# VH-VL binders against Nuclear transport factor 2 (nutf2), part 23

Target 1, 127 residues: Nuclear transport factor 2 (nutf2), of Dictyostelium discoideum (Social amoeba) (q86hw7)
Amino acid sequence: MQSVDPQVVGVGKQFVEHYYGIFDSNRAGLTQIYQQQTTLTWEGKFLSGADAIVKHIVELPFQQTNRKINSIDCQQTYQPGIMITVTGTLIIDGEAKNQLKFVQVFNLASNNGSFLLINDFFRLVLD
Short names: E, the ipSAE of ESMFold2; O, the ipSAE of OpenDDE; V2, 0.75 times the mean of E and O plus 0.25 times the DockQ between their complexes.

## First folded at step 19 (VH-VL; framework fv_dalutrafusp)

Design n05 (from m02 with heavy chain D102E; at its last look DockQ between E and O 0.05; V2 from the best seeds 0.00; counts 0 for: placed apart)
Fold by OpenDDE, look of step 19:
Structure n05 (fold): chain C 127 residues (1-127), chain A 120 residues (1-120), chain B 107 residues (1-107)
Amino acid sequence: as target 1 above (127 residues)
Amino acid sequence: EVQLVQSGAEVKKPGESLKISCKASGYRFTNYWINWVRQMPGKGLEWMGRIYPGDSDTNYAGKFKDQVTISADKSISTAYLQWSSLKASDTAMYYCARHYDESWGYFDYWGQGTLVTVSS
Amino acid sequence: DIQMTQSPSSLSASVGDRVTITCRASQDIRNYLNWYQQKPGKAPKLLIYYASYLQTGVPSRFSGSGSGTDFTFTISSLQPEDIATYYCQQYKNLPYTFGQGTKVEIK
């Protein structure tokens, strides 16, 4: 009856929560998630490597962020891994007037019992 | 470890005000919804409302709107449920519970509950 | 509001028995349904989410199925520790609503 392994969904959800927990509390801390081989397309800008990615995120022109998550979908990839799609609303500076809808996609690769973020896509969605 | 710890049992009289608390720890408080659920003695669960501490967005079930106030203090990772004037019918166990996203709107962590007894 | 009609209100079964609880929604809620277990004096515990996904750490004897308006919760082999009241909960629309609960006892 279940299309996706509950463990896959569980790991995916935990990753999302962990990722945004760090993003929204200490963006510089994302160095623990992004790897040298990780790539990120942020609003169409392609970035490669943990250093470049984290630098870009840290330099984003906003302070406090929170996220109202609308959906999290997970699938197991062909190679051991997890593909995750997230939709939600980004809350900036805790103000209702500063809300931006977004979509984010994560591709995690299995690595010796853990998972590594390999691909990341972030895009704001206009109404 | 994620924990929701609620304030202790309350014994009150009709007409009195009350504010109970739910303190969260082990996760980023402002990124999750906190829900309040009522359970009257020997009865089922009733969703009362929720708050998103990140922006204090709040929703109430119709029967609880204007009957209670849900709030949060993100500086101390605490959510509140309060009454301005208690009624005997407010006697119940009250739970706070966390949920993250709308698509998977399950309550994965619950407080231990706060028993509120209102009697003359 | 979406009404959740849960049945039966109570049941008694023997250890090892298959137990089935049903929940019917007053309108289509897709798969936006959770199942909780509540033991006496304790807070509810999430068992099943999105109609059929087993929460991490929950024994495999618990399962859920259904979509739309009709849902089923199953304990494949009832154990003594399963004595509790079980609730369904929809989260398709606000306000979230629960079924009336099913009290499960052992004969």
Scores: ipSAE 0.768, ipTM 0.930, lowest interface PAE 0.7, mean pLDDT 95
Fold by ESMFold2, look of step 19:
Structure n05 (fold): chain C 127 residues (1-127), chain A 120 residues (1-120), chain B 107 residues (1-107)
Amino acid sequence: as target 1 above (127 residues)
Amino acid sequence: EVQLVQSGAEVKKPGESLKISCKASGYRFTNYWINWVRQMPGKGLEWMGRIYPGDSDTNYAGKFKDQVTISADKSISTAYLQWSSLKASDTAMYYCARHYDESWGYFDYWGQGTLVTVSS
Amino acid sequence: DIQMTQSPSSLSASVGDRVTITCRASQDIRNYLNWYQQKPGKAPKLLIYYASYLQTGVPSRFSGSGSGTDFTFTISSLQPEDIATYYCQQYKNLPYTFGQGTKVEIK
């Protein structure tokens, strides 16, 4: 039988829990995760570098978020690193009526015994 | 560190009310589902229901729907399981457990359990 | 509701024996199945998730296989500390459901 290495799943899931823990509690804290080399595409808008990315996220027009996570898929990349795809429902300002389905992709590169976020894609899923 | 600490053992009579608690620490309480699992004496595990504290979304197994109430207080990171009128068949160990996502779906941390004894 | 049936309900084996527990779902659950170990007086502990993925820190003598409706949990070489009751649990659909458990003892 074929499977992904469980350690890759563990690292990827841990990253997702950490990322959204910061995002949903204090978005300015994402300066700990985004690098000068990181790019983000947010709803089609391309942003490069930690300063631009964090500024964009902090300026989003909502105060608090939570997410019900549906899926977290992880694979090792040739870089090497880990590619992570997340789907779920974003809950804005604690209100059930303000729920938006989303997909987000993180590409982590191995660097000096740790992982760095290098690519990030965020999309709302409409319909 | 992540912990789920449940309230202490209870000895009750039929007809009494009861509310037991599961206090979470070491993680963002509103980002995780809290599940309640019953284990009757000498029996297996039985999922009762869950709550997402972020928006209070709840789901119950059919046999427990309208028999218990699952709730949460975000301000003190605590989930609750509550009966309005206990019966002898409610005698069991009750566990809380958390899970993050639906695709892997596993309960990674469990409370220590609360023993509820209902006897006349 | 999806019913989960474990076999056997109990078993007794010697240290070093290979132990096999089966779990059957009443309908297709793909790989949406977890295995838990519960030692006497303790809360359950996750061993295997998504049918075959070993949780971190769990000894490699534990394994899981199967998909669809038929699943197998194996202890390749039973150890004294493996005395416990083992449960499968499906999470494909609400309500989540557990098998009735398999009590493993050492003779």
Scores: ipSAE 0.705, ipTM 0.905, lowest interface PAE 1.4, mean pLDDT 93
ESMFold2 (binder alone), look of step 19: mean pLDDT 95; pTM 0.962
ESMFold2, look of step 20: ipSAE 0.692; ipTM 0.898
ESMFold2 (binder alone), look of step 20: mean pLDDT 95; pTM 0.961
OpenDDE, look of step 20: ipSAE 0.088; ipTM 0.773

Design n06 (from m02 with light chain Y50W; at its last look DockQ between E and O 0.85; V2 from the best seeds 0.65)
Fold by ESMFold2, look of step 19:
Structure n06 (fold): chain C 127 residues (1-127), chain A 120 residues (1-120), chain B 107 residues (1-107)
Amino acid sequence: as target 1 above (127 residues)
Amino acid sequence: EVQLVQSGAEVKKPGESLKISCKASGYRFTNYWINWVRQMPGKGLEWMGRIYPGDSDTNYAGKFKDQVTISADKSISTAYLQWSSLKASDTAMYYCARHYDDSWGYFDYWGQGTLVTVSS
Amino acid sequence: DIQMTQSPSSLSASVGDRVTITCRASQDIRNYLNWYQQKPGKAPKLLIYWASYLQTGVPSRFSGSGSGTDFTFTISSLQPEDIATYYCQQYKNLPYTFGQGTKVEIK
């Protein structure tokens, strides 16, 4: 049967849960995830390298965040790795009124039996 | 290690109130939905409702709407299921279970269950 | 509400037998279907999600198939530790609903 490998789904979902767990608890801790070679495009702003990326995220005008995740889609890539697309609702300061739809894309590369984040795209979705 | 630890068994009379708890550990409580599932003696599983502790968003199955209250206390990572007036028909095992997202939707961790007995 | 109907309600089989349980949804749920195992006295445990994906650590003798309204769950070679009640559960729409369960016993 032609379908996505469940192990790829498991790894990708686990990464997403881990990433947002850190982001929403202590975003300075994202230095554990972002690498020197990682790039982030945040609402069109291009950032390269862990220090620049984490500085940008820490300086965002949020006090606290949470996310209601709608979808997590995962596929294995040819440079063996995993492409992950996440859609959901970003909730600022626990207020139902402060909800923003978003999409985020993570590209993970295989590295010595683990995965490294190499590309990250974040966009608010306006309809 | 992810754990959901529920409050102990309860023996009650009809008309009494009750609040049972589900305490989460090993993960960020406010990032996951908590579901409540009822299992009447000798019967199958029934989804009662869920809460997203991050903003207290709740959804109920129709038969349980206005019959129970689902709530959460973020400061102690605890979800609650509450009755204002128990009926004998509320005798059942009650489970809490978490899920992360709506696209895969599975309940990956469950509490051990709380047996509620309502008699007389 | 989407009704989920399992068949059979119970069965007995010998160790090594192939066991098949069916689950029918009252409307199209695509692949939004999970399977849970509940051993006596214990909480349910996820085995299969998205109709056919094995959860991590679940033995390969378990499988699921189907889409739309008709789904199957199979144990290719029944083992003594598989004595349990099995539930399908849809999550396409709220309220989430479970099948009534299928009790599996050893002859």
Scores: ipSAE 0.673, ipTM 0.897, lowest interface PAE 1.7, mean pLDDT 92
Fold by OpenDDE, look of step 19:
Structure n06 (fold): chain C 127 residues (1-127), chain A 120 residues (1-120), chain B 107 residues (1-107)
Amino acid sequence: as target 1 above (127 residues)
Amino acid sequence: EVQLVQSGAEVKKPGESLKISCKASGYRFTNYWINWVRQMPGKGLEWMGRIYPGDSDTNYAGKFKDQVTISADKSISTAYLQWSSLKASDTAMYYCARHYDDSWGYFDYWGQGTLVTVSS
Amino acid sequence: DIQMTQSPSSLSASVGDRVTITCRASQDIRNYLNWYQQKPGKAPKLLIYWASYLQTGVPSRFSGSGSGTDFTFTISSLQPEDIATYYCQQYKNLPYTFGQGTKVEIK
């Protein structure tokens, strides 16, 4: 017996892939994901609203990013929505020496048959 | 739409070198692993190795280490599998397949396969 | 390496029959197991991932269960289009390894 609805897992995984696809190809394009009501805690820094969030991400001091994803876990929230936890390794500027472990958490809210990102947490994990 | 398109069938002789390709499209190539899977005639599937195009990190199954080389050219979203010296026993169908994360390491998209025939 | 022992190697059943395939891992692989369908002359197709999750677009007659070392793949009602060879695959550890496959035919 499955503990999580496969459809929920599917949507969550698709969101993660879509999000990182945009992040790693065109950070400015994240305006299509972040909403004005979205909040992000990036390395402890609290940001609110799509404009502030995307500006912060665009201004991060690296050129290229790739992600080796270790895990993606999804749960249906009470809304219903979807809570997603992601762990992986962030590769910066294609350099093997610039690899950082990270955890990211997404909270998606159901909205008229689609989902909106409401909460986002990103934190590097030190070895 | 995600697609993996592999190079055409190869007919080779023992001792010859060979490099086959797997061109990806429809997704961020550098963010997914590309796996190579061998299927000898009438036999099962064998995982050969993988590459992460984002940093060219590569892993091989033991029996394929030093027997083949897996590489990628991210500028053209293409992964490669190559032999320096083919053997008759290398005759098989070779598939490339994508996977995203190591916790849920399923191969969701596959190439159509490349048939390699090695005979005298 | 983790060995995946799949059984049976082949089976023949009638349309509408329940078909069961077993895969046993040489060590605990949790739920890190996938099931693929390969039709003649075609590349494998993912059916089940993480032991029991049905891939999008896959008919509900397909299912997977199990954890640890023993896993089961089931077709609740065999259909003519299900003629294929089915493989389990573990991804708990590198190298990834497949079962030997089960050829499913219809009587």
Scores: ipSAE 0.497, ipTM 0.885, lowest interface PAE 0.9, mean pLDDT 94
ESMFold2 (binder alone), look of step 19: mean pLDDT 94; pTM 0.959

## First folded at step 20 (VH-VL; framework fv_dalutrafusp)

Design p01 (from n05 with heavy chain S103T; at its last look DockQ between E and O 0.81; V2 from the best seeds 0.00; counts 0 for: pae O 3.5 > 2)
Fold by ESMFold2, look of step 20:
Structure p01 (fold): chain C 127 residues (1-127), chain A 120 residues (1-120), chain B 107 residues (1-107)
Amino acid sequence: as target 1 above (127 residues)
Amino acid sequence: EVQLVQSGAEVKKPGESLKISCKASGYRFTNYWINWVRQMPGKGLEWMGRIYPGDSDTNYAGKFKDQVTISADKSISTAYLQWSSLKASDTAMYYCARHYDETWGYFDYWGQGTLVTVSS
Amino acid sequence: DIQMTQSPSSLSASVGDRVTITCRASQDIRNYLNWYQQKPGKAPKLLIYYASYLQTGVPSRFSGSGSGTDFTFTISSLQPEDIATYYCQQYKNLPYTFGQGTKVEIK
C-alpha cells in the first residue's frame, strides 16, 4: 500500500502539538524551537534568525490564542527531515468572533536523533 | 504525562440531576477536543458529543441532543457531562476522551470511566 | 449517520492462531477509521489509526487494512493478553460511530 511512514506522522504530529502548546501558552518560549538558521515568512514578511522571529511573534497584537486544528500532513524529506503542513482556525482571545483560517508549513531537519525547525511559512486564508 | 481523571461512581434515582466531570492534566486543555462516550451495561461504545474548550464549540450525536449538556471550565481544565433529569435508561459507564485534529482524529487518551446507576 | 458493522460478534481461538475481524461502513469513509481494544473493566485503548497505522507501543502482531467501506483488523498470533472486545470507529463525519464490537476469547 502507498502510505507515509507512521513514524514520520508520529514525529510531525508531536511537533505540531508541542509548537502550538508553547505558542498558545507563552509565545516567548518559542526561543526553545527557533534557531539561528531558521527562516520564517509571516504573511509575506521574511524574517531570518531566532531573535527576529521570536520578537515578531511576541509583538503580535493579541493576548491569548488557541488553534482548532483541521489537517496535519507529514512527509519525509531527502536531506533528511520532515515537511509538515497544518491547516486550522486561529482563535484570538477566546472569542468565537475572532476566528481566522490559517495554513502553516514547517520544515524540520534531522539532527543527531532529533529535529530542528529550519523553515516556517504562516498565512491567513481569507474567505 | 497526559491524564484524564473522571469523578467517582454515582447512584441516583430517576428525576434527579447529575453532573460528572473529567479533569485534564499534562497538556494544553484548551487546544484539544473532549469527547463523551457512553457504554450501556453489556453493550458497545456510543459517541455522545464533544466540546472544544478553547471556544466552547460543541457537537452532539442526535440521540443525545437536548438529553445532556456538555460544558467545560478552562480555569480548572475540566469538562462536564450533565443531566437535568435522569432516567433509568441512563444507567451506563461514561468515558471522556481527547483528540487533537480532524486528519488523525483518534482518541489517544481516555478517562477511567464514571459508572452511573439510576434505579428506583 | 454512518453505520459501522463488525463481524463476527464474537470468536474463540487458540493461542498462536491468526484472528481476523472485519468492519463495513454504510458509506465511503476513505481511511478515516480507528481500531480500539477494550479489556474487561478498562477504558478503550487505541491500537490502529487511519485504517492501517500502528499506534506507538502497540505490538506488531496487530495490523489493519482496507479503505472506503471494507476494513480488516488482524492479530497475527493470538496471545492470552489479547482477550478483549475490539471496536472499529469512523471519524469521517459527525456523529462519530463505532462498530458493535467483537469479543475475542481463548478456547
Scores: ipSAE 0.657, ipTM 0.896, lowest interface PAE 1.6, mean pLDDT 92
Fold by OpenDDE, look of step 20:
Structure p01 (fold): chain C 127 residues (1-127), chain A 120 residues (1-120), chain B 107 residues (1-107)
Amino acid sequence: as target 1 above (127 residues)
Amino acid sequence: EVQLVQSGAEVKKPGESLKISCKASGYRFTNYWINWVRQMPGKGLEWMGRIYPGDSDTNYAGKFKDQVTISADKSISTAYLQWSSLKASDTAMYYCARHYDETWGYFDYWGQGTLVTVSS
Amino acid sequence: DIQMTQSPSSLSASVGDRVTITCRASQDIRNYLNWYQQKPGKAPKLLIYYASYLQTGVPSRFSGSGSGTDFTFTISSLQPEDIATYYCQQYKNLPYTFGQGTKVEIK
């Protein structure tokens, strides 16, 4: 059975870790990741550009987030790039009893030996 | 840089209590499981249990359930393993290790280990 | 609990030799299997995750294969610095469990 390139998986995992590390510690720091050409659909709301995206995320009505990652899947794209799907649960403002399920999708484009986030989808999954 | 730094070696007597620590740095402490692994002298690795510091969710292996307590203080990014009453058979090296995620659930970073010696 | 059985318990080989270690799970664990290297007096180090993925920074002479219940860890060309005990570990179900370990020495 054919498998995903380990390097692709490695890069994808590192990106996810880095992204959520920033999100959960300092959302304003996401300016390091989002580009002007990046688009985000957050809970159905379409946002374009780093400024609008980060502003929206920073203004979300909670102070603290923690994540339990349930799955990370990665695939190489033709750009070349990496498509990543993430599922997990969110703990908001320390409310351990109220965990929110989520799915997030990232599309990364290769750029001079690095990767840039191009597309981002975030959706909470209701029970 | 991700690091797990454990407390120093312990020499104890049977019946004494003990709490050893694992201090994490270089990553969001509350977003990853911390596992404890025992290694008795000259023996293999044994998974004892884990804690998710974000909500203090804890799981134990059956043989360690009610034998030890795993806890965490997220304010100082530290996980703990403790005994209320040590036994000679608790003599071992104890490692803490970070669990990445459920899909790629490997222990990618380990503490240096804490040697616990229990003898009369 | 899922039992992990490694073979052999120990082996001795020459520098440059191909070394193979097997790990068998008592039930289907898919690819939820990792391999660790533990050198004397040191903490374990992750080498292979999800059965066949090489951890970043690990030399390419290390590899893993298998799925389901039977897994193989390989050192294509044994080096002096590879003297260690190697462990497989499943994470399909709690409790996580390790193989008994395989001690690798050089002749």
Scores: ipSAE 0.039, ipTM 0.748, lowest interface PAE 3.5, mean pLDDT 92
ESMFold2 (binder alone), look of step 20: mean pLDDT 95; pTM 0.963

Design p02 (from n05 with light chain Y50W; at its last look DockQ between E and O 0.03; V2 from the best seeds 0.00; counts 0 for: pae O 11.7 > 2, placed apart)
Fold by ESMFold2, look of step 20:
Structure p02 (fold): chain C 127 residues (1-127), chain A 120 residues (1-120), chain B 107 residues (1-107)
Amino acid sequence: as target 1 above (127 residues)
Amino acid sequence: EVQLVQSGAEVKKPGESLKISCKASGYRFTNYWINWVRQMPGKGLEWMGRIYPGDSDTNYAGKFKDQVTISADKSISTAYLQWSSLKASDTAMYYCARHYDESWGYFDYWGQGTLVTVSS
Amino acid sequence: DIQMTQSPSSLSASVGDRVTITCRASQDIRNYLNWYQQKPGKAPKLLIYWASYLQTGVPSRFSGSGSGTDFTFTISSLQPEDIATYYCQQYKNLPYTFGQGTKVEIK
């Protein structure tokens, strides 16, 4: 029986925990993750480069966010790297009624034994 | 370093109240579920319930619903398990454990356990 | 509630032996099954998740298989440090439930 490499799952899950730990506590800290070559599509809006991406995220009209994570799927890519798909619930400002389902996809490229975030897709799941 | 540090052992009499704690450090407390697991002397593990401290969402196993209260204080990164009136059958080791996501669902870090002894 | 039944309740084996523990769910849980090891006086430790994925840092002599209702945990070559009680745990539905445990001893 074929399966994904559990080490890839471990790395991808660790990245997700780290990313949302920063996003949900201090979004400005995402400067440590986004690169000049990174692109983000946020609810259909395309952004290119670390400066534009971090500025967009910092300026989102949310004070506090938290995430209940449903799924984290990870696969090694041939570039090589890791593709990660996340589903969950975004909780805005600590209010149970302010819960939005979301999907996010991260593409990490291998960089000399570590990983760089290259592509990022974020979508609310509305209906 | 991720740690879950539980409060110390308790010796109680039937009818007394008790609140035991699980203090988290080394990660964002409000992004993870905290689970409580009971182990009666010589017995296996029983899931009691969980809380998501980010919004206080709680779930209980049916046998423990209305028997215990699970709560959290975000300001000090601490989860609690409490009884209003202990019974001798509550004598057990109690563990807290965290999990992040539902797809893999595993409890990756556990507290050291709190031994609760209830006897006349 | 989903009942998890482990077999055997206990076993005794020699160092180097292949050890097999089974776990049966009362209804289909797909692959939503984890295996934990608990040594006396210690908290449980995750070994395997998603029925067959080995957790990082866990020795390769541990493995898991199965899906649906029937699951198997295997130690390919029992070592003295593997003396413990092993638990399966389903997480497909609340309440999460554990098997009753399998105590593994060296004879």
Scores: ipSAE 0.758, ipTM 0.913, lowest interface PAE 1.2, mean pLDDT 93
Fold by OpenDDE, look of step 20:
Structure p02 (fold): chain C 127 residues (1-127), chain A 120 residues (1-120), chain B 107 residues (1-107)
Amino acid sequence: as target 1 above (127 residues)
Amino acid sequence: EVQLVQSGAEVKKPGESLKISCKASGYRFTNYWINWVRQMPGKGLEWMGRIYPGDSDTNYAGKFKDQVTISADKSISTAYLQWSSLKASDTAMYYCARHYDESWGYFDYWGQGTLVTVSS
Amino acid sequence: DIQMTQSPSSLSASVGDRVTITCRASQDIRNYLNWYQQKPGKAPKLLIYWASYLQTGVPSRFSGSGSGTDFTFTISSLQPEDIATYYCQQYKNLPYTFGQGTKVEIK
C-alpha cells in the first residue's frame, strides 16, 4: 500500500526542480520562492525572511553551481503541506575539487491551492 | 540531454494504415509516460492518450479510444501511434511529449511533430 | 471530462504591453494546470507548471496564478519573440485537456 499520494510526490519534485533551477541560474531569483515568513538554516546559520535569506545566498562565495540529485523523498504533512528531503552532490564553479555532498529539507505549506516554502534546511555532508 | 525525435511527415490515402514513431533519448525511457497530442490544421492541442513504457500501461481520451493504438518498444526507447485505417479527418500534426515523471502530468519535452496528411 | 476555456481567443498588443490570458476550468482542478507556448511551426513549450511555477530557463516576464477554476497567465512586458499561441492544460483528471488556445500577436 502506497502511503504517499503520487501527486504530492509530483508537486515535491517539481518544487525541487524549480528551486534548484533558479538557484543554479540566478540566485537572486529565489525571491520568487522565499517568503517573509520563510526560515532557512544554512550550514547551521539561522535566517528569517526572504530578504535576509536571499541576500545570504546571493553573497555565497561561489559563482556557479550544478547539482546531481541522488534522492528526493516527499511526505504529506498533517497540515496541508509537503515535507521534502533531498540528497545530492553540489558542484561549485565547475570544478571537480569543489564537489560537495549535501542534504536539503523543504517544508511546504498549502496556501489557497498553491504551496509556499515555510522551512528550509541546507547542510553539506562532509566525509 | 533529453530528446524526443519523431518520424518524418506522412502522406497517405484514406483506408491506409500508418504507424508513426517517437524515439526518446537522454533519460530512462521506462520511467516516464509518453503522451500523444493531436493538432489539426489551424486548431488547438488535443490530448490523445499516453503510455508508460515500463509496463505498457495505456490510457486514451474517449474520442481516440479504439481509433488509434499507442504502443512502445522499450528496447529501442520508442513510442508509437498507429491507425489501422486512416481517414481524411486524421490529417493533423501529431506530437509526442514526456511527462515530468510517472506521477505528474505536465509535458516538459516534446517531439518536433509528425505531419500526417490524408487525402484522396 | 474537464473543459478548459481560455479568454480571449486572440489578442494583439504592443511591445512592452502587459498581456493577460484567462483559463477557466469546468470544475475545481486545484493547481493542476500548466501553460504552454507554441510558436508558429514549432512544438509547444512548457512555460508554467502547477499553475504558478516557472519552468527552468523561461523568462521571468512570464507568470501564472490562480487556483480552483480560474487561472491567469501573464506576460508582464510583451516582446516580439512572444508571438505565439498559448494553451492552458489541466492534469487533475484523465483525460488531460487543453484550453482552445490564445493567439498573441504584436501590433
Scores: ipSAE 0.000, ipTM 0.629, lowest interface PAE 11.7, mean pLDDT 91
ESMFold2 (binder alone), look of step 20: mean pLDDT 94; pTM 0.961

